# VH-VL binders against q8jgw0r23to198: the designs that were tried, part 2

Target 1, 176 residues: q8jgw0r23to198
Amino acid sequence: ESTVYNLLTSPDCLPDLLHGGLAEQGVTELYILTTFRIQPGTGNTIFSLYNPRDNSKYFEFSVFGKANKAILRYLRRDGRMSAVTFNKLNLADGEKHRLLFHLKGLEVGHPGGFPHSQGALPVPGVELHLDCRLVETLRDLPAVFNGLNNHQAVELKTMQGKAQEGLEELKLAYGD

## First folded at step 2 (VH-VL)

Design f5 (framework fv_fezakinumab)
Fold by ESMFold2-Fast, scan of step 2:
Order: sequence, then structure tokens, then C-alpha cells
Structure f5 (fold): chain C 176 residues (1-176), chain A 123 residues (1-123), chain B 111 residues (1-111)
Amino acid sequence: as target 1 above (176 residues)
Amino acid sequence: QVQLVQSGAEVKKPGASVKVSCKASGYTFTSYYMHWVRQAPGQGLEWVGWINPYSGDTFYAQKFRGRVTMTRDTSISTAYMELSRLRSDDTAVYYCARDEVTYEGSTYYFDYWGRGTLVTVSS
Amino acid sequence: QAVLTQPPSVSGAPGQRVTISCTGSSSNIGAGYDVHWYQQLPGTAPKLLIYGNSNRPSGVPDRFSGSKSGTSASLAITGLQAEDEADYYCQSYDSSLSAWVFGGGTQLTVL
């Protein structure tokens, strides 16, 4: 009964971040760009990042249209999931939304592995889709995830949503 | 009904090791993390570490690293905590406790606890 | 030493209201980590009383409620009863220690 529409392609351009272990590479700053459309009154997971070895999750974004909120979950340095709730945000309105997520200070791949949702995703059948070409088109960049330790921050404004407080100051970091 | 049944009380000399067991029943053992928490007589609760029964992965509080080892046996749904080089200040009741991996908030809580195992370290 | 600060004891008469505070810092409660509360009756294991700052598990009376603000949390007990005599512990997580942390415990006496 519920429909999720995602125009972004597969994450083949980010193999080291998705498969090589973010924490092992010392990555503490992550940018995720997503485009989606959700039918009114529905709630769906938009994307999940997970360990392909055991299907445990370390990243997830979900929209809850009936509750007029969205939740971003991520793995903390303690090996447990943390949640950031965006209240008064109606993203299940049947319209296209483009969101850029900037997470700084995230630690993934804690000693002991990925403790959350061993072997299963909470919402099966929802895949992460990222398009490096979309990011390149916006900034003439070959890849935005290389050299994050020597980055130059650039401010981006996303499409306007219902809650705009934190979204006006989103940034894209790209290193040399 | 969820139950965590722990092994009986132990008396050890300083320098010895102790191994406490926690047998789980009433749920899928590999679907929930198992934590160990101790409480010295008349004192508060202190977290020791956790084990993921599915993978065998462990993580220990800084204070216990190098002295504690957590293991499990999935064939009998049992978790173990071994503490070595015991000191008199290790005298405590040691609890196993389950957390719920499906909890959507930050920071897991311990929903079911074993009744505890008293470990007494004395000369 | 406990990482989270609780008063060592509180007391109240039957039918009264008592509150138990739990004070943390910027690396735990102040960092947004949830606070959970446990009740420990004499000679028993701790029992989950409140989870996720303010939620009650099945079987916990409405008399128990939790709240969180800034770097602190509190447990409120209304309509105090003799059976409420117990030790109460708050619990959270500390990012600087990479550990689950507990308050020192509060002994509730019903007068």
C-alpha cells in the first residue's frame, strides 16, 4: 500500500566508505545526498547503510508521514544506534524532496562489530541509492569522499521543507 | 517467559579467576546483546561489558580490559564472564542483563536481568 | 565514584510525591543520550522502571514518571506507597568513557 520513490542510483562510486569500513579509515565526516517522493499518510525507510558481511545497520533515514516526522539513525562510537528526530517535518506529501545530510563525529565499525539489527534490516527491501555523478554535476567534482581530512567546506542550500532551521547551513566538504 | 539463570555463588582467593554463567531461555538467544553489570556489597551498579551472542564480538569497560573475557555457547544459550587476577575489591554480585536491539531511541536499556552471582574474594 | 549524580537518599510519607534527580554532564545526558531508571528491591536484581526518558514498561504503575532536561533527568513518584521502598538507579551512556554509566543510587524510605 505504501510507495517510496527514489531517483538516486546505486552506491558503486563509494565502495571504500560502504564496504571498506568507515572507522577503519578514520572517516569522521560523511555527506549523503538523497532524492525521494513519498505518498501522503505513509511511513518508509528512505535508505540504509549496512555492513554487507552481516547485514547489520550503521545508518538509516526514515520518514513517518502520519506522525509528521523523520528520523535519522546512526551508529555511535559506543557501538549503539543513536537517533535524531526531525519534528514538524512533513516529507510524505507526494512531492519530490532533495536532502543533503552532513554527519560529523560519526564513528562506525566499533570493536565488536555492528550490534544493531544483526542479519536483518527493520524495513526489508529498501536500498541505499547514491549518485556520484549528481554530486559531480552540482560541483564539478570527480568525487566528494576523497581526502576528507584536507577539505574545503562549501555551503549548499537544499530545497525548502516544512522545517528549515538546520537545513539552511548544510555544507559539502571536499578535499584535495 | 524470558529468564536468565545464573550460576551459584563463588569464593575465590586473590589472584585466582572466576567464571560466571548466564543461561537464557524464552527468547532467541542470538537476537539480543548480553551485558554484565556488577554491584559491590552496599554499593551501586557498575557496567563491565557486553557480548553479541550472534557474532561472539565483545566490548569491555576500560577498567576491566585485560582481566575480563566474555564468551557464549549458542548450542545451550549460555553466556559466560571470566574475571582473572581477582582482588578483594572485585567482591560483588555479578548480573547478566539483556538489552533490546530493536529499541529506536538512543542508548539501550536492560529489560531483563539475571538474579545475580555473588563472587567473594578473600584470603 | 558514580558518573551520574543522584542524592544518596530521599524520603516521603504515604500518598506524598517525591522526586529523584540524576545529574550528568556534556558527555552523557547533555549529549542527548537517553536516561533509563531501575528499581531494586532489597535482595533482588534491578528491574526496569522507566526507559527512554519517560516511557513505562507494561506493569509499571502510572505513579512513576520520568523526565529529562539539559544535563539532568528526574524520576517522580506520586501517591507514595510502602512497596516503593527500594534503591533507584538512573542509567545513560557516556561517550568519553565509551561505557554505559549509572547513578550512585538513591535509597527511598517511606516514612
Scores: ipSAE 0.000, ipTM 0.477, lowest interface PAE 16.1, mean pLDDT 69

Design f6 (framework fv_fezakinumab)
Fold by ESMFold2-Fast, scan of step 2:
Structure f6 (fold): chain C 176 residues (1-176), chain A 119 residues (1-119), chain B 111 residues (1-111)
Amino acid sequence: as target 1 above (176 residues)
Amino acid sequence: QVQLVQSGAEVKKPGASVKVSCKASGYTFTDYYMHWVRQAPGQGLEWVGWINPYSGDTFYAQKFRGRVTMTRDTSISTAYMELSRLRSDDTAVYYCARDFSDYEYFDYWGRGTLVTVSS
Amino acid sequence: QAVLTQPPSVSGAPGQRVTISCTGSSSNIGAGYDVHWYQQLPGTAPKLLIYGNSNRPSGVPDRFSGSKSGTSASLAITGLQAEDEADYYCQSYDSSLSAWVFGGGTQLTVL
């Protein structure tokens, strides 16, 4: 278990998240960078963002080597849980993998909705990047921003014990 | 061989407390969550709560909050569940069960500890 | 009361097929949480029978199979044998309760 931090390094193929990353209007973007190595036939929850008051999960990524799948579970703003199963991403292959999750919420203080212009700010949702390649885009609004902006506790949970040795990096950054 | 060895049967009066133990062997104790599940005679399975042996963190089902406390001792690979202010409807077999949290299933179970609450 | 719904009993003759249903909702099975099945022989602790909807642990015969569709799951037992007589429980996770949840159990009688 670890505290959520507002600091992130920018490796070769990742966006420069420190250039102009201010949260003056509250949190509307969240970047989660993780690097891990999972052995074949094993499984691990790589990380989970959760509310420690009731143990409800806002956002969770798991890799199941026995079932040859990875699952992203996240709580939607409407209170429903979404689950996305990746059957073609063999991440429990004993190799190092680097994932970047880019979560986008609604602008704090803005009267709801998507940008009016196609060239404007990013639309709300979740983007998953694997090894510098965009592999998934989800348009349901993540509820984690409700937790972050309403003074609800949001904590980071990671792999533990022996499985923790497979987790090489886990970093979070907030944006406006 | 993975093994979960639980303490023996207990008979308690209403209002008393009971502390059940579960000693793990055959794996790294801190790598897996330990859950407690109970079963009243002739009834189904009911989840009580979990403890993370690595951190000591716990989470309990709403029904048991304020009456249950889960702890562990990593030096002897043992988990404990203490239930206080016992009622007659707490009479049940209490199981410890190992959960790999990314799978959310119970792959190994203790043999159970019968707790009888009677006057 | 159990959160997941199972029939209280099912029965079949040796060699036949029986199916046990497990019905959930949008906060558990419908939310993408896997369904797991346990077999409980009389006087014993539950044993893992199926995990992750359809996977068998080592030692479980292929006569046992699991499936999941929408908000429900099913356990199928083919070639029914006398030693299959037991209670069967489905289990998942419920996000609205933040709890591991079980079905009420199904008693299988082999006639």
Scores: ipSAE 0.011, ipTM 0.554, lowest interface PAE 9.0, mean pLDDT 78

Design f7 (framework fv_fezakinumab)
Fold by ESMFold2-Fast, scan of step 2:
Parts: structure tokens; sequence; C-alpha cells
Structure f7 (fold): chain C 176 residues (1-176), chain A 121 residues (1-121), chain B 111 residues (1-111)
């Protein structure tokens, strides 16, 4: 199930995010907010969330305008990369889009990493919100929280070129 | 064709170390993670760990931490697994297996034929 | 011991349907982790049969199918053939162990 009703919202349907460039111990929620305008027939990687020590990627979003295709890749807790393709999501339409990724990890301080009663709490995963609309919910556990809770560095990076030229906003924030 | 060619069988005494190799060909070695999985005679599969051949980053199963080291040599497209302080219950066939982390296309796991490591006094 | 529970053996006649169960817990399959299946023919390395609960690699016949529900997964084999005689392993991830886990394996005998 989606958890839209449990999302903290602001006047623009966005959470009031705490600014965070450095990873902190005990992070259980991570938000990536991006605003972009991509012309038809263009596109590239919009951003990557990665470990700068070994250049391994936790999370990556790309838009390919010629194919009317967007791709989300993210590393799961089990060490495998998941890839989600959005074939009918036209993001390279010359219009401004605001995309929020809400990543949920396991409850901090719980022995064994899972709640004793799972039915009482939201499941970990990734929610995609496009222009104040929940578009997708993925229930794979993101590996980025292993890095954050083990004090590993996690940073955002954009690719150069036309995707960067259309990029108007990119923010990383955490919640408690 | 993708091939993973492993080193030959080893016989070791308790307390020794063994280093198994896995030479990859037919694909870009640095583009795919390499896993190690073992199987004791007549028993099931047990995951040991993985290495990212691009970065050299590794992750090991808790049971093997402190005894296993995974490395690679990109110049010869070869991954290595070294297991130290061997015990008789380390007797097993050790497999290397390829997994893809950076592709949105459907992928297939390819396995080496295995290396039998026998630990006996 | 294996973390995921499989029956040690199953059997069927040619043309029949068999199912192999893989039972986990809240820390692995029940936590939403995918289940993958491997076929191991006698004397050979394992081969990927099903990935991501229900997907078939190219070259795997459609008579093999996978499913997942709650804390368990199942591999179904229809139109059983003599060449299917093998050991079958399920695999997932366990968050409490922070590692990949396998089932104990199921030996399929074609009668």
Amino acid sequence: as target 1 above (176 residues)
Amino acid sequence: QVQLVQSGAEVKKPGASVKVSCKASGYTFTGYYMHWVRQAPGQGLEWVGWINPNSGGTFYAQKFRGRVTMTRDTSISTAYMELSRLRSDDTAVYYCARDRYFDWLLSYDYWGRGTLVTVSS
Amino acid sequence: QAVLTQPPSVSGAPGQRVTISCTGSSSNIGAGYDVHWYQQLPGTAPKLLIYGNSNRPSGVPDRFSGSKSGTSASLAITGLQAEDEADYYCQSYDSSLSGYVFGGGTQLTVL
C-alpha cells in the first residue's frame, strides 16, 4: 500500500524538509527532491546518490526523451540493483516537473532490524511523487540506510550536459 | 560467450589457507559484481560474499568475516577468494558467480564449474 | 541448517505437475525480499531458473513458474520431463543475518 496519508505536506504538497548534505547516524527517512524541465528528444541522468569513497551508486534517476522513458535504479539491502522503467511517464515534454523520492528504512534501534509487529508500522521502501501525485511505491529495502547508519558518506551528483542544463532544483534531506 | 574458469582442486591441512581464482571472459569484467558460494559434499548452497571488480569493494557473510578476503586483478579479469584458518568443515566446492548491479536490462547469472577444497589431516 | 525451509525431496511422473515450497520468516521473504530459484543438475554448477519471484531468464521453458505469498514462495513445474531431475534451491536475503540465504534444497525425482 501507498502511505500518502502519513506524508508530511507543505503548501505545494511537499514535506517541510530539513536540509542535509552529510549523513547522520540513525537516519530512517531520506528525501530527494528534484525540479527539472527537459525538452522532447533530449535527456540524461538527472542525479545519482552514491558513496564517493568507492563510487558505488545507491540510487540513480535518468530520463530518455527520445524513448519517452524514465529509469530508476537503486541498490537494495541484499546487494542487488533494482531497475524500474517508466514507459508511459512523459517527463521530457518541455514542461516543469517536480519529483520527490521518499525513501524509508527500518526503525532505528530495533533489535534484528525489523519491528516485532509489522502490521502496526509502514513498510520500508521507496515512494515516487510527481507533481504532488503519488506515482509508484516500491517495497524493496534501500541499501543507502546501511551506509548512513554505518557512518559511510552519501552524496548527490548530477551529470553534465543537457540534463544539468534543464535541472532547476536538487535537494537531499532527512526526516525523523 | 561468457565464461568463468576456476582454479583446480586443492587439498589443505587444518590451519592452512587456500586461495581460489575465477578468471572471467566474454564480458566487461568491471561491469558486474562477482559472488562466491560454497557447497559441502552432499549439502546445500551457502553464500560467502561478493566483490565489486570495479572498485574492489567487498561484502562478506558474517560467518566468514575475519577469515575470508576477496580481491581481484582487473588486468587479467580474475577474482580471488582466500579463506584462512581452515577447518575440516570448510571442505566444499567453492563457486564464483556473476551478478549485474548497473544494468536495467534483464540479466543472467553465470557460474564457474567450482573448485573442490578438501581440508583433512 | 538452512534458513529457508524446503522439502528434502519431491517426485512426479512424466507429464505431471509438481510444486516445491520455500518457507521463510519475517526477516527475509516476509520482509518483502525477492526469491530466486536455481536448478542444479547432477555433477554441475547451479543454473538460474527463476529470478525476482516469477521472472524466467531467456531459454528457461514456460513450464517453470515462480510465485510468492506472505513468508513463502513456490516453484511450479508442469509437464514434468526426465531432464528436470535435479536439485532445486531457493534464495533470498535475510536482514537479521545481513546476508544472502539459501533453502536446504529439494531433490526432484522423475519416476
Scores: ipSAE 0.006, ipTM 0.485, lowest interface PAE 13.6, mean pLDDT 76

Design f8 (framework fv_fezakinumab)
Fold by ESMFold2-Fast, scan of step 2:
Structure f8 (fold): chain C 176 residues (1-176), chain A 121 residues (1-121), chain B 111 residues (1-111)
Amino acid sequence: as target 1 above (176 residues)
Amino acid sequence: QVQLVQSGAEVKKPGASVKVSCKASGYTFTDYWMHWVRQAPGQGLEWVGWINPDSGGTFYAQKFRGRVTMTRDTSISTAYMELSRLRSDDTAVYYCAREDYYGSGEYFDYWGRGTLVTVSS
Amino acid sequence: QAVLTQPPSVSGAPGQRVTISCTGSSSNIGAGYDVHWYQQLPGTAPKLLIYGNSNRPSGVPDRFSGSKSGTSASLAITGLQAEDEADYYCQSYDSSLSGYVFGGGTQLTVL
């Protein structure tokens, strides 16, 4: 069972944070904050963001309790999905966890650039912060699709909204 | 207790339209997306499209765009698929199926029994 | 033609193990989308057998298991029984089609 929401009407002011000026000017950082509770030994999709007009999926986050892993999938600029696996992550323990994904390098320099140069755009990567601790840094990942803005239809598919088994919080924001 | 009850078999002439219904019970109708999948005699499964029963939003496989329309009536927990300009190769059993979600993939956890649509002259 | 490739038939004797392959491409299974499996007994609607590559719904015996690697997935059936005679379909999502795709189906015969 999944619940479907339209995040563009969210009280979290998500449309303001995704305003076209910031996204269209090549904002290089995306933050995804989520709070959830997963029962031991289960696997569930925590959230999935997608466009109902063309069925494009932007982000999906799943926890696999029996394998002690989590997977973040995101839409690449070339229209394919990338999957980032976080191993050794025991999130299915019946306790509330707050996760922050910090995605960097959404705008990659044009071909022939030097992405590691001082002051250049960072190499695409993901930092995962769990319960106020940085637990993983993955680098050299394909660039994330950055066309998500307040003019696009976005819907959320998520796990059941049970306080002890479900999603409690989801926020998405671009960095300045 | 989840049940998807579909309308009975239909026989249509080429060029006609058919509207198949799928009545849901045993769960909150608006909490789960509904898909339509068809199967021609002796052939495999082919996805037609989906409807979000809450919003009424729809998406159709490219092959059926312009000929298929999906709707729902939340007051009677019923989804509909209408296929127009029927051809003999539209002869198939049409299934409604409830979507559930896990990982990076939607799957179909409960299926209706199917509605046979026969298109013949 | 189906988007996902399955062998058209497979056979085995009671008690044996059979495997059914499901081969995709970079736009579906290879893109990281999960694979689900359905069993269709003659004259009936498909029934969910495996979801999310390897998970069983309540009521599906542990003789059925799924796995995924690269651009392909497999369904394994151990301890084969006469009641397992059916058509088996894999299903995933294809990003290039923006839609759901099925394998062509595999007819399992229990000899």
Scores: ipSAE 0.006, ipTM 0.560, lowest interface PAE 9.4, mean pLDDT 75

Design f9 (framework fv_fezakinumab)
Fold by ESMFold2-Fast, scan of step 2:
Structure f9 (fold): chain C 176 residues (1-176), chain A 119 residues (1-119), chain B 111 residues (1-111)
Amino acid sequence: as target 1 above (176 residues)
Amino acid sequence: QVQLVQSGAEVKKPGASVKVSCKASGYTFTGYYMHWVRQAPGQGLEWVGWINPNSGGTFYAQKFRGRVTMTRDTSISTAYMELSRLRSDDTAVYYCARSYDEYPGMDVWGRGTLVTVSS
Amino acid sequence: QAVLTQPPSVSGAPGQRVTISCTGSSSNIGAGYDVHWYQQLPGTAPKLLIYGNSNRPSGVPDRFSGSKSGTSASLAITGLQAEDEADYYCQSYDSSLSGSVFGGGTQLTVL
């Protein structure tokens, strides 16, 4: 029943977004909101954006409980994988957490279109927000926008079975 | 009850191809990845690859690329592994095994199919 | 050649504790990927013994436990019994290979 906007209104840290496919302008921002509760000692891939034709991963987030570790993996525009390990985020503590991933693509050749900039070109990359607090900024340009804008197949999946029990909400939203 | 039933033993000559089947029952076939793992006599487990039965997408270990093909038929909940240009060192028991996704643990295994490559 | 390193054999007497190590690298266990453990009795298919580093499937006795630290994982078996005599394999995922990887296996002998 809840939307991405409703989930983050207290405190409010999600801006108003235009949802839907923007084929003519292309997708330049992607928000992924995940709410989960992971028990210590369990390991789970929370979600993955992937190409179902070859099962390659565009963007994947996993939480591993006993190691108290979270891993973000994403395909870079240059075809190489970025992997970041978050050793200091206590996400597998049996408590509910909400994470917001803000992915920013490169807006080359269109100087007028900056959906969530503060009057300047947004820095391409990935921002991770934990409970409305910015935790990490990654500057490698994500390749998922190539998939979305070039009509490649991009699908969302989550872990199945018992690993899925901790996932409470997963929402995607697009920016102009 | 969740089961994976594999086809029977095969004897092939070098250079031939073999196609092993794995029939799933007792669960939603398209909800789980299917992995193939082999074990040569007296040796350890070696991962061959996986297929996503929902999409038909596959991924193969580098050692087998160009020789292995994994397919499925969702109408009969059956996965297939075909290995071509067989060599004597391909002699092994080939297992199918399911997992929740492409890298979690494999919780249900077939009994294995012995493939013997000899003249 | 196995990507994850296990001792080729371990042994113990009934009632003792044994530990089987599984050593990886920064591209697999060190990258935070889960470690799973399998038991293979002679002449049988492998059986999932531990998944997700430390979880037991239904029917696995609590004598079996798993742990992970840094680039390594361990399987501990307490109260060793004759029926535990088997081969044990660890498994994880390797990001450089983009695939599942197994340890070389450890033969447990109950003396």
Scores: ipSAE 0.000, ipTM 0.470, lowest interface PAE 17.6, mean pLDDT 76

Design i1 (framework fv_iscalimab)
Fold by ESMFold2-Fast, scan of step 2:
Structure i1 (fold): chain C 176 residues (1-176), chain A 120 residues (1-120), chain B 112 residues (1-112)
Amino acid sequence: as target 1 above (176 residues)
Amino acid sequence: QVQLVESGGGVVQPGRSLRLSCAASGFTFSSYGMHWVRQAPGKGLEWVAVISYDGSNKYHADSVKGRFTISRDNSKITLYLQMNSLRTEDTAVYYCAKDIEYSSSWFDYWGQGTLVTVSS
Amino acid sequence: DIVMTQSPLSLTVTPGEPASISCRSSQSLLHSNGYNYLDWYLQKPGQSPQVLISLGSNRASGVPDRFSGSGSGTDFTLKISRVEAEDVGVYYCMQALQTPYTFGPGTKVDIR
């Protein structure tokens, strides 16, 4: 099952969500917002989007404070896994952090000329925003849109570590 | 597939003129901005000029301003660089590069380059 | 004009080891739309340049995921998690925030 959440926090950091009857195109954008506070030296998987029928994972984000790294794993449309390691985000610092993932399944074109982009995500893929700042852009198409648009179950769950449970917010929103 | 083929390079004396051409194929030429970038032998890349999709906007690097003129002919699907009053420091491989029109100014395709040697 | 600098200017890496290249700009490359107009290009020996990363961290089509771009404002980094023989060449950062567009001096990557 698909899930939808209202994102009513930090409006300046969030692009306008799609709404208003694009049913024929299916789901083309996903926003995953998480707010957390993880103590130094702790951390684990923050969330995962997965298929509950076979437990395969579409999209997973983990923070490991002891190694000062964050790992994003997601299934690409071509069936291969993308894994990106962030070695300098320092997210397990005892402070509150807000992280937004913007996933896009369709390319947005612009008119010709001198483009300096006014769009939030110019190409299909994944953008990661930390505290309202863009910190990563990945071009590989996420397979989760294929799952959502082909009647497959897609669920969101938190898998944060037990010792230091600092997840304060986890929201998912999608547009059609 | 997208292809950019430069031509018109050669050996020329200081103070003379050359016209470079870039023949495009595999995309709608009239919809994209185009650039010229050069590279002196053994040196790094230097951006030279840009022209908008319809030819209405142009910009040239200060090092060539007043001497070089970028232009395009959308009916012939060709980009040009008219180089006047050539100097020895203009010696370089000149690349034609296609701007991406999705929402940014990066160069998604480059030609193979054409060598311009200015010497006496 | 915006001045771009890179560090190191050359490095030799043992196959399978990581590599990191820094790029600095004299002015912030962060646009009001939230994007950093900083791109990374690779020029392999005897070849034309090719795009690797656009908009700071957007990996170009066909570029292996061992390549990543990060940073914001004036400090940017290109990382190769495990360098392979095919990665030999000169890496350039370029700002496209404003004309004239300017390239860094390039970082030559060789393999042992």
Scores: ipSAE 0.000, ipTM 0.442, lowest interface PAE 15.3, mean pLDDT 76

Design i7 (framework fv_iscalimab)
Fold by ESMFold2-Fast, scan of step 2:
Formats: structure tokens, C-alpha cells, sequence
Structure i7 (fold): chain C 176 residues (1-176), chain A 121 residues (1-121), chain B 112 residues (1-112)
């Protein structure tokens, strides 16, 4: 069953998550699909979204099996990192999980996103789509990526290329 | 361009205190752990301390534990090392080093030029 | 604390010849995630240290391909396939598996 977790953030934070990379390419909407299986008692950083120019991280998702928690870290406009801990999500249960991260809030043709203004813009959210039902997830999520027609490559840094255990799939898609 | 600039070194008598600073630029300082590493004249590298990106976690080498305290001010984009009860064996060039992260990986990708601390009677 | 040792402590090489430096740890540096948390740093005369290799074998950005790292657990090797004049300096291995982080004593590489 698909579950949507909506993280209310400052209107200023989401544009900065994509500044210097995706925002410079005019990207206003980003989807990150990850599929993994984490055994109880283990923990891994699943992926990070980074600026290839200075290797700074905008966004990172980690699962900690011993604590039965997941941590989402993201860069705020004031240069501070924020962390959100999901204490109610047991993702290290030995089962296959697919998560869709949906980031939106950038304006087309305005690299760097919206002007910094408290209360002048709707509060952007970070949406975490969690689907623990393998059959339902596999049926629906590929259609999301197949519906996105984009010709530009975006870089995600992961440990996937180094035989990282538990990570089965990491895909990125975005729209202009 | 990433830069780390240490300051605060100098000559000091045993038992006194000194505070080192490391001014960072060219990267998102608040997103990375930071380290202090020292090198006595003509000797090898010795790791001194680490501080997490948000300042919540710190660790100090046993040789300096209880005497030195690492701290950071993310609003000022500056790393500090407060050195108390200095001993002659603390004489060294002190480097600040940036922790590179890639998942849970860390290594020191950038180092400052160092600041010399001389503890002598 | 994890103790790091290096061999040899000093090495003189003719330009164009290969060089090999050994690093040994008192405990395994192999994490359950499959990586060896062993880094190699180079300090050229009068300069700050710079990273060469991370995770045992991952060459850092801008590092020439004549440098390679190998090994696992407690026994690691840094190889330079053909030493050049700019490679003179002290090479340090460092474990980053647990605090306190610890460096080897260093291997001084000189040219004949």
C-alpha cells in the first residue's frame, strides 16, 4: 500500500536543495526511485544527491536497522543541514521496499528557484512515497518514470557501484 | 574553490591556554565533519579530534582528552580547537581537515596550510 | 586503539622505477559493508598532506593512475608503477574505521 509522507519545509529550503545542479538545468520536479532490502541489525546510506562541482550534499537517505529508523538529511537555505528521523518506519525488516521521493517547487527558467520570501510562497514539501507491497509498487512506479521524457543526465552518488549490500535499484527522473 | 585557513598559533608557556581557528570557504561548511590533525617538528601525523556536521558528536584523542575541546560555529563558518593545560609535547603544526562524505564514507579531502604552536619554557 | 605500521620507513627509488609501500593494522579494517577503511596520504616537502587513495583502492580525483592501492583486512599496499620527481615526500596510511583515527609512522620516498 502506497503511503505518502509529507515533510513541511520552509519555502526557502527546497530551491536550495537543487541549486547549482538541477536548478541550473531548469528542472522544477525531481523523482528518485530506490528499491532495497535491508536485514535487521544492519544500516546503509541508500543514496545522496550532490553538487558535482564541490561535492557538497543536498539530500541523503539512510536506513539504520539496529534502531529501526530511517534518516533523511537535507540542506537548508541558511547553510545548515537538517535531519528528519522516521521512527515509525521499519524499513530494515528483511523485505523488499520501494520508495519514491518527489521533490518540487522550482520555477522553470529561474535557476536557483523562488525568491527568498517568508509567507509570500506556499510552503513546499518533501514527499516520501512509501510502498511496502512489492506487487503493487512494481506495477505502478515504473509508469511514473516511463512517463517522464527527459534527455539530461543527473548525478546521484551512491555506494551501489562498490557491491553495497541491500540496494537493488536507484533511478532518477525529472521534468522541465 | 575550497580553502581552509588556520590561525591562532604562536609561542606559549607550559600550563597556559591557546585557541586555534580554522576559517572555511568554498563549500557548505555545515554539511561536513571537521578534524584537527597535528605534526610535531620532524615527526609524523597525529590525529587530534573530530566534530560532526552539526556539532552534536565530538571525539578527542586520549593524548589531549580533558585538555583540548573541538567546537564549531556554523553561522561563522569557523572550526575551533580550545587548548588548555598545554605541554611541551603539544608543540606541533596544527592542521584542520575537511571530511569528505559519500554515503557513510569519509576521508580528508582538503587540508589547511597549518598553524604552528610552540610550547616552551 | 588500532595501531598502524608501515614498511619500509625509508625508500630511495630511481626515477621511472616502481615503488611499493606496505601498511599493516593491528585489527581488521574491513567493515560489514564490505569496505576497508584505509586511506593513503602524501605529504610533499613543506606542504600540507593530500589524499591519494581511500577505501583501500579508490583513487582520489586528480591522482595519476600510476598510483594504486590494494589489500584487505590487516595488510595493505600502495604501489607507484613508475616513480617521478614530483612523487617525493612522506606517504602515510590511516585507518578511518573507528575513533581514534590513527596514522602509520610514514614512509619517506626519495629519488636517487
Amino acid sequence: as target 1 above (176 residues)
Amino acid sequence: QVQLVESGGGVVQPGRSLRLSCAASGFTFSSYAMHWVRQAPGKGLEWVAVISYDGSNKYHADSVKGRFTISRDNSKITLYLQMNSLRTEDTAVYYCAKDYWFGELSYFDYWGQGTLVTVSS
Amino acid sequence: DIVMTQSPLSLTVTPGEPASISCRSSQSLLHSNGYNYLDWYLQKPGQSPQVLISLGSNRASGVPDRFSGSGSGTDFTLKISRVEAEDVGVYYCMQALQTPYTFGPGTKVDIR
Scores: ipSAE 0.000, ipTM 0.473, lowest interface PAE 15.2, mean pLDDT 71

